# Miniprotein binders against Mevalonate kinase: the designs that were tried, part 23

Target 1, 378 residues: Mevalonate kinase, of Arabidopsis thaliana (Mouse-ear cress) (p46086)
Amino acid sequence: MEVKARAPGKIILAGEHAVVHGSTAVAAAIDLYTYVTLRFPLPSAENNDRLTLQLKDISLEFSWSLARIKEAIPYDSSTLCRSTPASCSEETLKSIAVLVEEQNLPKEKMWLSSGISTFLWLYTRIIGFNPATVVINSELPYGSGLGSSAALCVALTAALLASSISEKTRGNGWSSLDETNLELLNKWAFEGEKIIHGKPSGIDNTVSAYGNMIKFCSGEITRLQSNMPLRMLITNTRVGRNTKALVSGVSQRAVRHPDAMKSVFNAVDSISKELAAIIQSKDETSVTEKEERIKELMEMNQGLLLSMGVSHSSIEAVILTTVKHKLVSKLTGAGGGGCVLTLLPTGTVVDKVVEELESSGFQCFTALIGGNGAQICY
Key: E = the ipSAE of ESMFold2; O = the ipSAE of OpenDDE; V2 = 0.75 times the mean of E and O plus 0.25 times the DockQ between their complexes.

## First folded at step 10 (miniprotein)

Design N4 (from N1 with G93A M108L; at its last read DockQ between E and O 0.95; V2 from the best seeds 0.90)
Fold by ESMFold2, fold request of step 11:
Structure N4 (fold): chain B 378 residues (1-378), chain A 117 residues (1-117)
Amino acid sequence: as target 1 above (378 residues)
Amino acid sequence: TPEEQIEEWLEEGEEAKEKGDIEEARYYFSFARKVAEINGDKESEAKAYNELGEVFRKLGRPYDAEFWLAKARRIAKKIGDEKAIAEILQELAKAYEEMGKTEEAQELKDEAEELAS
């Protein structure tokens, strides 16, 4: 039997950084996916005593005997409860780390350790000690601020939860989970995120699980309904950055320049609220007029992000290139590198701008914004 | 090996496309593309980009098809594969037709026919 799941990455459309200081932010799903395929062997199969993880898109495979996993991660039936998400204890995490170390990862691949740990945790707590082959492939570049870890946690959990659902739904293509399973999925994905990030906000896994768009302000997440198509060019600068240091830098600037930064945060809050209103609007305003308003708001938001100190020479290079092609761009997420969003108005052809960006060493994707969340396929 | 994985996924993508399972074809071609890029297999990159172009056109997304087909065209030109270029231009012309850019589509068809002859 085979169960497939996929979950989207995300972008921050407006309000990143300022949201830490009480402003509104808008986040959205993108139709670049992480996919998980879960295959259970036949009872008589030669390999029915192993759990195998295949990261085929980067040519890596890991395998553990179930006996070894059970020895390292003790549990009983009273703790196996897929309907009651639990946190991974520090002791359990250390036991899982031993299982990962036994796979002898090369040093250049050690960045995978937390993801493999999260895989082992989620699998053993939701499925238990049953043999399987799990394939994980992702369209999302790792560490670029597009929600790769959350999409992994969401897609993996979706596949694991779906493994016990009725066979009658086979052959229907990709389908969304119902609200009760989405809530459960999101809670498990959040626990998986804790293993990778320690103290995740919950925003990334929520956007990935539910899809569409969310507005968040002062810890409150509100699901939005997009009423217009939005298409973006996403440019990965390939510049890594320290997100915590960037966030801290904004806070320190606010301490040094409290009046100026208060005004900056208020301006961003206004921009985010107006952008959310435009996207949700059901009035007769044309898509073209809405796109022009969004372009201006994105340009303003980028200027304010620059004033917060979170831009970067690579981001500015992308912006200058896209301006030559009459397109508006802004950084998304932490900044300091990472990814840049460029709005693609209706009718926009991207051959020339993408050629220039990729010739400069950047990586480009196009994406639809605000689409589906987690989906399963039997 | 990565080369075997790319070939397998390109074949599975083609089989899915023949069955009309366009989302499944997207999956296989997307990851054939990724592995080809990682391993510097330019011929497989161009083929995967061209197939993704056809996938997105069939999904009713000709502007996203243009994105992938333009990438295919650029790589095929760099490696000098005129047969691949002609094939890519025909698919790109179909995407432009679906955008309503009929004159541009015809220019692409004419260029493709010139290269094939």
Scores: ipSAE 0.878, ipTM 0.945, lowest interface PAE 0.6, mean pLDDT 90
Fold by OpenDDE base, fold request of step 11:
Structure N4 (fold): chain B 378 residues (1-378), chain A 117 residues (1-117)
Amino acid sequence: as target 1 above (378 residues)
Amino acid sequence: TPEEQIEEWLEEGEEAKEKGDIEEARYYFSFARKVAEINGDKESEAKAYNELGEVFRKLGRPYDAEFWLAKARRIAKKIGDEKAIAEILQELAKAYEEMGKTEEAQELKDEAEELAS
């Protein structure tokens, strides 16, 4: 039996950093996917006693005997609980860590440890101790801030949950999950994100699970329906960042300049709300006019992010390059590097701008904004 | 090996494309691309980009096709593969036609013919 799932990455369209201080943010799915293929061997197969994880896109393979997994992770009646997502205990997490350590990850690959831990936990919690080969490949550059961890958790959980769905309900091609299964999926994915990040907001997994767009404000998530197509160029600066330091830096600036920073956060809140209104609008306003409004809001938001001190020379280099081509760009996520979003108006070809960005050592992607969430294929 | 994996994905992508499973083709070509990029296999990179261009055309997304085909062209130019350049230009011309950019499409066809002569 084989089940495939995919989950989109995410971007923040507006509201970065200010959202931590009570402002509204808007996040959207992008059509860069993490794919998960789950294969259960036949009982007669030679490899019927192993769990194998293959990350073919980065040429890695991990394998455990089921006996070893059972030894490390105590099985009780509460272990297999597909319908009731629960947090991973510290004890279980420690037990899983032993299994990860046994894979002898090189130092340069230690960043995978949390992902592998999450894999083992989700698999054993949802499937149990059955043999399988799981292939995970991602179009998302790892560590770029495009929601790679959330997409992993969502896609993996989707495949695991879908494995119990009867073939009779299998459609042709990629299909979305129903609302009940999406809710369950999102809860499990959130628990997976906790293993990776400790205290995730739930934004990234929600976007990846449900797709389209969300509005987030003070812990409240609102699903948005986009009524306009958006296409963006995503430029990965390939510059590493310390997200915690950037967030802390903004908070410290807010302490030093409370009134000014309050005004900045309020401006970002207004931008996020206006952006959400434009995207949801069903009025007769032309796409071109909406795009122009979005461009201006993006420019304003980038200026405000710059004022917070979260831009970087690499981000500014991307912006300057896109400006030469009459395009508007803003950072997405924490800044300090990472990715830059460039709105692509209808009719825009990207050859020249991409050539220049790539010649500067950046990585470029085009993406549709606000597309499908988690999907399964049988 | 990464090289073997790239070849396998390119083949599987072609098979998927021939069967009309465009989303599956996208999957295979996407990861062929990614691994080729990581390993510096420029020939496979250009091929995967070209295939992605065709995939996105078939998906009715000519602007995304242009993105990939333009990348393919740049790589093919760097490695001096004139045959590949001509093929890419023909696909790029189709994408431009689908965008309603008829004049630019003709220029690309003319360039492709010049390279093939």
Scores: ipSAE 0.908, ipTM 0.959, lowest interface PAE 0.5, mean pLDDT 94
ESMFold2, look of step 10: ipSAE 0.876; ipTM 0.945
ESMFold2 (binder alone), look of step 10: mean pLDDT 85; pTM 0.821
OpenDDE base, look of step 10: ipSAE 0.902; ipTM 0.956
ESMFold2, fold request of step 11: ipSAE 0.875, 0.874; ipTM 0.944, 0.946
ESMFold2 (binder alone), fold request of step 11: mean pLDDT 84, 84, 84; pTM 0.812, 0.814, 0.808
OpenDDE base, fold request of step 11: ipSAE 0.905, 0.899; ipTM 0.958, 0.955
ESMFold2, last read: ipSAE 0.870, 0.875, 0.869; ipTM 0.941, 0.945, 0.942
ESMFold2 (binder alone), last read: mean pLDDT 84, 84, 84; pTM 0.814, 0.808, 0.811
OpenDDE base, last read: ipSAE 0.905, 0.904, 0.906; ipTM 0.958, 0.957, 0.958

Design N5 (from N1 with S44M A84L; at its last look DockQ between E and O 0.86; V2 from the best seeds 0.87)
Fold by OpenDDE base, look of step 10:
Structure N5 (fold): chain B 378 residues (1-378), chain A 117 residues (1-117)
Amino acid sequence: as target 1 above (378 residues)
Amino acid sequence: TPEEQIEEWLEEGEEAKEKGDIEEARYYFSFARKVAEINGDKEMEAKAYNELGEVFRKLGRPYDAEFWLAKARRIAKKIGDEKLIAEILQELGKAYEEMGKTEEAQEMKDEAEELAS
């Protein structure tokens, strides 16, 4: 039996940093997917006693005997509750860490440890101790801030949960989960994100699970329905960033300049709200007019992010390049590097701008914004 | 090997494409592309990009097709693969037609014909 799942990455459209200070932010799914294929061997198969994880896109394979997993992770029959997501205990996490350590990850790949831990945890909690081969491949560049960890958790959980769904509901092609299963999916994915990040906001996994767009403010998440197509160029600067330092830097600036920074955060809040309103609008306003408004809001938001001190020369280089091509860009996520969003108006071809960006050493993707969430294919 | 894996994915992608499973084709070609990029295999990278271009055309996304095909063309020109350039140009021509960009479409076709002669 084979089950496939995919989950989208995410971007923040507006509200970066300011959201930490109580402003509204808008996040959206992007159609760059993490794929998970779950294969259960036949009982007669040679590998009927192993759990194998294949990361083919990075040419890695991990394998455990089921006996070893059972030895390391205390099996409590009460813990196999697919319907009741629970947090991983510290003890269980330590036990899983031993299993990961046994795989002798190269130092350069130690960043995978948390992902592998999450895999082992989610698999054993949802499936138990059955043999399988799990193939995980991602279109998302790892560590880019495009929600790769959340997409992993969501896609993995989707595949695991789908394996329990009766064959009768197997349609042709990619299908979305129902609301009940999406809620369960999102809860499990959130627990997976906790293993990776400790205290995730839940935004990234929610966006990846449900797709489309999300508005969030002060811990409240609101699902949005986009009524306009958005296409963006995503430019990965390939510059590493320290998100914690950037967040701290903004907070320190807010302490030094409380009134000014309050005004900046309020301006970002207004931009986020207006952006959400435009995207959700079903009025007779032309797509072109909406796009122009969004462009201006993106430009304004980028200016405000600059005022927060979270830009980087690499980001500025991308922006300058896209401006030459009459395009508007803003950073997404923490800044200091990472990814830049460029709105692509309807009818825009990207050859020339992409060529110039790539010649500068950047990585480019085109993406549809606000697409489908988690999907499964049988 | 990564090379063997790329070839396998390209083959599986072609099979999926022939069967009309365009999303499956996308899967295979996407990772063929990614691994080729990581390994610096420019030929396979260009081929995978070309295939992705066709996939996105078939998905009704000609602008995304253009993105991949344009990348394919740039690489193919750098490596001097005239046959591949011609193939890419034909697909670009189709993508531009689907965008309603008739002049650009004709330019691509004309250039493709010049390379085939």
Scores: ipSAE 0.903, ipTM 0.957, lowest interface PAE 0.5, mean pLDDT 94
Fold by ESMFold2, look of step 10:
Structure N5 (fold): chain B 378 residues (1-378), chain A 117 residues (1-117)
Amino acid sequence: as target 1 above (378 residues)
Amino acid sequence: TPEEQIEEWLEEGEEAKEKGDIEEARYYFSFARKVAEINGDKEMEAKAYNELGEVFRKLGRPYDAEFWLAKARRIAKKIGDEKLIAEILQELGKAYEEMGKTEEAQEMKDEAEELAS
């Protein structure tokens, strides 16, 4: 038996950083996916005693005997309930870490260890101790703020949950999960994110699971209904950053300049709310007119992010390049590097701007935002 | 080997394309692309980009096809693979035609014909 799942990455369209200070943020799914393939062997198969994880897009493979997994994670079947997501205890996490250490990760790949731990937790809790081969491939650059960890957790959980749903023919294509299973999937994915990040906000996994867009304010997530497709050029600067340091820097600036920064945060809140309204509107306004409004709001948001101190010379180089082509860009996520979003209005070709960006050492993708969430395929 | 793996995925993508499973073709061509990029195989990068261009065109997304085909073209020209360049230009011409960009489409077709002869 084989089932595939995929889940999108995400971007933050507006409101990053200011949301920590009570403002509204808007996040959206992007159609760059993490894919998970789950295959159960026949009971008589040669490898009917192993769980194998393959990261084929980076040529890594991990394998454990079921007996070894049972030794490390001994729990009774009465607690195995996929309908009741639970947190991984610190003791269980330590036991899982031993299983990961036994795989002898190359030192340059040790950053994968938390993702492998999350895989073992989710698999054993949802499926139990059954042999399988699990293949994970991702179109998302890791660590760039595009939601790689959440997409992994969502896609993996979707495949695991789908394995117990009715069987379908291979040629059925990609389909969405129903709302009940999406809610369950999102709760499990959040628990997986906690292993990787400790205290995730829930934004990334929610956008990845449900797709489309969300509004986030003061810990409350509201799903939005997008009524227009938006196309973006996403430029990866390949500059890493320390998210906590950037967040702390904004808070310290707010302490030093409380009146100015309160005004900055209020302006971002207004921008985010207006963006949310435009993307949901069903009025007679032309697509071109809506695109011009979004373009201006993105430009304003970037200026305010610069005033918060979270831009970077690499981000400004991308912006300078895109402005030569009459395109508007803003950083997405923590800033200080990472990714830059550029709105692509209807009819825009990108050959020349992409050539210039890539010749400067940046990596480019195009994406539609606000599309599908988690999907499965048999 | 990486080249054999890329070739296998390109074959799987072509088979999916022939069956009309364009989303499945995207899956295989995306992995061929990524592995070619990681392993620095420029010839296979260009081929994978070209295949992704055709996939996105067939999905009704000629602007995303243009993105992939332009990448393929830049690499193929740097390498000097004239047959691949001609193939890429033919697909790019189709993408421009679907956008209604007739002059650009004709320029691509003219250049492709000169290289193929």
Scores: ipSAE 0.847, ipTM 0.932, lowest interface PAE 0.7, mean pLDDT 89
ESMFold2 (binder alone), look of step 10: mean pLDDT 85; pTM 0.830

Design N6 (from N1 with N50L; at its last look DockQ between E and O 0.75; V2 from the best seeds 0.84)
Fold by ESMFold2, look of step 10:
Structure N6 (fold): chain B 378 residues (1-378), chain A 117 residues (1-117)
Amino acid sequence: as target 1 above (378 residues)
Amino acid sequence: TPEEQIEEWLEEGEEAKEKGDIEEARYYFSFARKVAEINGDKESEAKAYLELGEVFRKLGRPYDAEFWLAKARRIAKKIGDEKAIAEILQELGKAYEEMGKTEEAQEMKDEAEELAS
């Protein structure tokens, strides 16, 4: 028996940083996926006593005996329920950390520890102590600000939840989950994110689970329905950043310059709301006219992000290159490095700009934004 | 090994493509691409980029096909693989034709023919 799931990464179209200060942000799914394949052994198979995790895209494999897992993570049958997401206790997390340490992860791969811990937690709480091989492959670069941890949690949970479906046949190809299962999926994914990030906002897993776009303001998430295609060039600067320090820096600037920064945050709020309205509109405005308005809003948002102090020389280099090709770009997420979004209007070819960007050491992808959320395939 | 995994995924991607399972082909070629990039396997990179180009063209996304095929072309030129370059140019021609860019499509076909002579 085999079940496959996939879940998208995400980007922030507008409103990052200012959203911490009460402004509106818009986030969207991108069609770069994390894939999870869940395989249960055949009835006559050998080694029906092991749980195996394969990260084939980085050539790593982990395996535990079910007996060892059960020793480390004992559960009470009165509290085991896939329909009732719960947080991983500190005691259980410590026990899982021992299981991960026993795999002797190389020092340069220690950043994987929390993801492996999340895998063990979600698997044991949703499936229990059953043997399986789980393959995880991702199109998303780790640590790039494109929502790779959330996509992992969502895709993994989707596969685990879908494995209990008793239908002998399912629709051909990839299919979405119904609303009830999406809500359950999102809650479990949020618990998985807590293991990785401690106190996640819930934005990344929500975008990954539901797809399309969301509007976020003061803790309130509103799902949007995109009525236009949007295509982006995503440029990974390969520059790491400290998100906490960048967020703190914006807050400190707001303390030092309260009137100026209030105006900046209000301008971003207006930009985000206008962008959300354009992508949802069903009026007679042409796609080309909508694209031009979005370009202007992105340019304005980038200028305001620069005024917040969260740009970076690597981001400015990408922007300068894309401007030479008459394309508009903005940073996405925390800034200080990370990824840059460039809008690709209808009819745009990217050979020349991508050649220049990649020759400068940056990594490029194209993506459609606002597409599918979590999907499963049997 | 990573080399074995790349070869397996390229083979599985081609099988999926032959069966018309274009989404499945995307999966295999995406991860052949990723592992080839990580391990510096330029020949496999070029092959994966070419195949992703064909995948996106068949998904009705010729502009994204152009992105991948341009990458394939740059690598194939760097390693001097004229047979690969000609194949890549033929796929670029198809992508440009699907965009309605018939002059550009003909330019790609002409360059591919010039390499074959």
Scores: ipSAE 0.874, ipTM 0.944, lowest interface PAE 0.7, mean pLDDT 90
Fold by OpenDDE base, look of step 10:
Structure N6 (fold): chain B 378 residues (1-378), chain A 117 residues (1-117)
Amino acid sequence: as target 1 above (378 residues)
Amino acid sequence: TPEEQIEEWLEEGEEAKEKGDIEEARYYFSFARKVAEINGDKESEAKAYLELGEVFRKLGRPYDAEFWLAKARRIAKKIGDEKAIAEILQELGKAYEEMGKTEEAQEMKDEAEELAS
């Protein structure tokens, strides 16, 4: 039996950093997917006693005997509860860490440890100790801030949960889960994100699970329905960033300049709200007019992010390049590097700007904004 | 090996495309592309980009198709093997023709012919 799942990455359209200070942010799914294929071997198969994880896009394979997993992870029959997501205990996490250490990850791949831990945890909690091969591939560049960890958790959980769904409900092609299963999916994915990030906001996994767009303000998540197509160029600067340092830097600036920074955060809040309103609008306003308004909001938001001190020379280089081509861009996520969003108006050809960006060593993607969430294919 | 994996994915992608499973084709070609990029296999990269162009064309996303075709053209010029470049350019010519871009199609065909002579 084979089950496939995919989950989208995410971007922040507006509200970066300011959201930590109580402003509204808008996040959206992008149609760059993490794919998970779950294969259960036949009982007669040679590998019927192993759990194998294949990361083919990065040419890695991990394998455990089921006996070893059972020995390492405390199993109580009561712990197999697909319907009741629970947090991973510190004890269980330590036990899983031993299993990961036994795989002898190269130092340069140690960043995968948390992902592998999350895999082992989610698999054993949802499936148990059955043999399988799990193939994970991602279109998302790792560590870029495009929600790769959340997409992993969501896609993995979707595949695991879908394996329990009756074949009678299997349609042809990619399908979305129902609301009940999406809620369960999102809860499990959130627990997976906790293993990776400790204290995730829940935004990334929620966007990846449900797709479309989300408004976030002071811990409250609101699902949005986009009524306009958005296409963006995503430019990965390939510059590493320290998100914690950037967040801290903004907070320190807010302490030094409380009134000015309050005004900046309020401006970002207004931009986020207006952006959400434009995207959700069902009025007779032309797509072109909406796009122009969004461009101005993106430009304004980028200026405010610059004022927070979270831009970078690499980001500015991307912006300057896109401005030459009459396009508007803003950073997404923490800044200091990472990814830049460029709005692509309807009908825009991007070959020249992409060529210039790629010649500068950047990586470019085109993406549809606000697409489908988690999907499964049988 | 990465090379074997790329080849396998390209083959699987072609099979999926022939069966009309365009999303499956997208899957295979996307990762063929990704691994080829990582390993510096420019020929496989160009092939994967060509295929992605066709995939997105079939998905009704012509601007994304053009994005990938343009990438295929750019990387093809860096392959170094004139025969391989010519083959990619011929396929690009066909792809642009299918998109109704007759001028670009002819440009690709002419470039391919120049390399083959």
Scores: ipSAE 0.873, ipTM 0.940, lowest interface PAE 0.6, mean pLDDT 94
ESMFold2 (binder alone), look of step 10: mean pLDDT 85; pTM 0.831

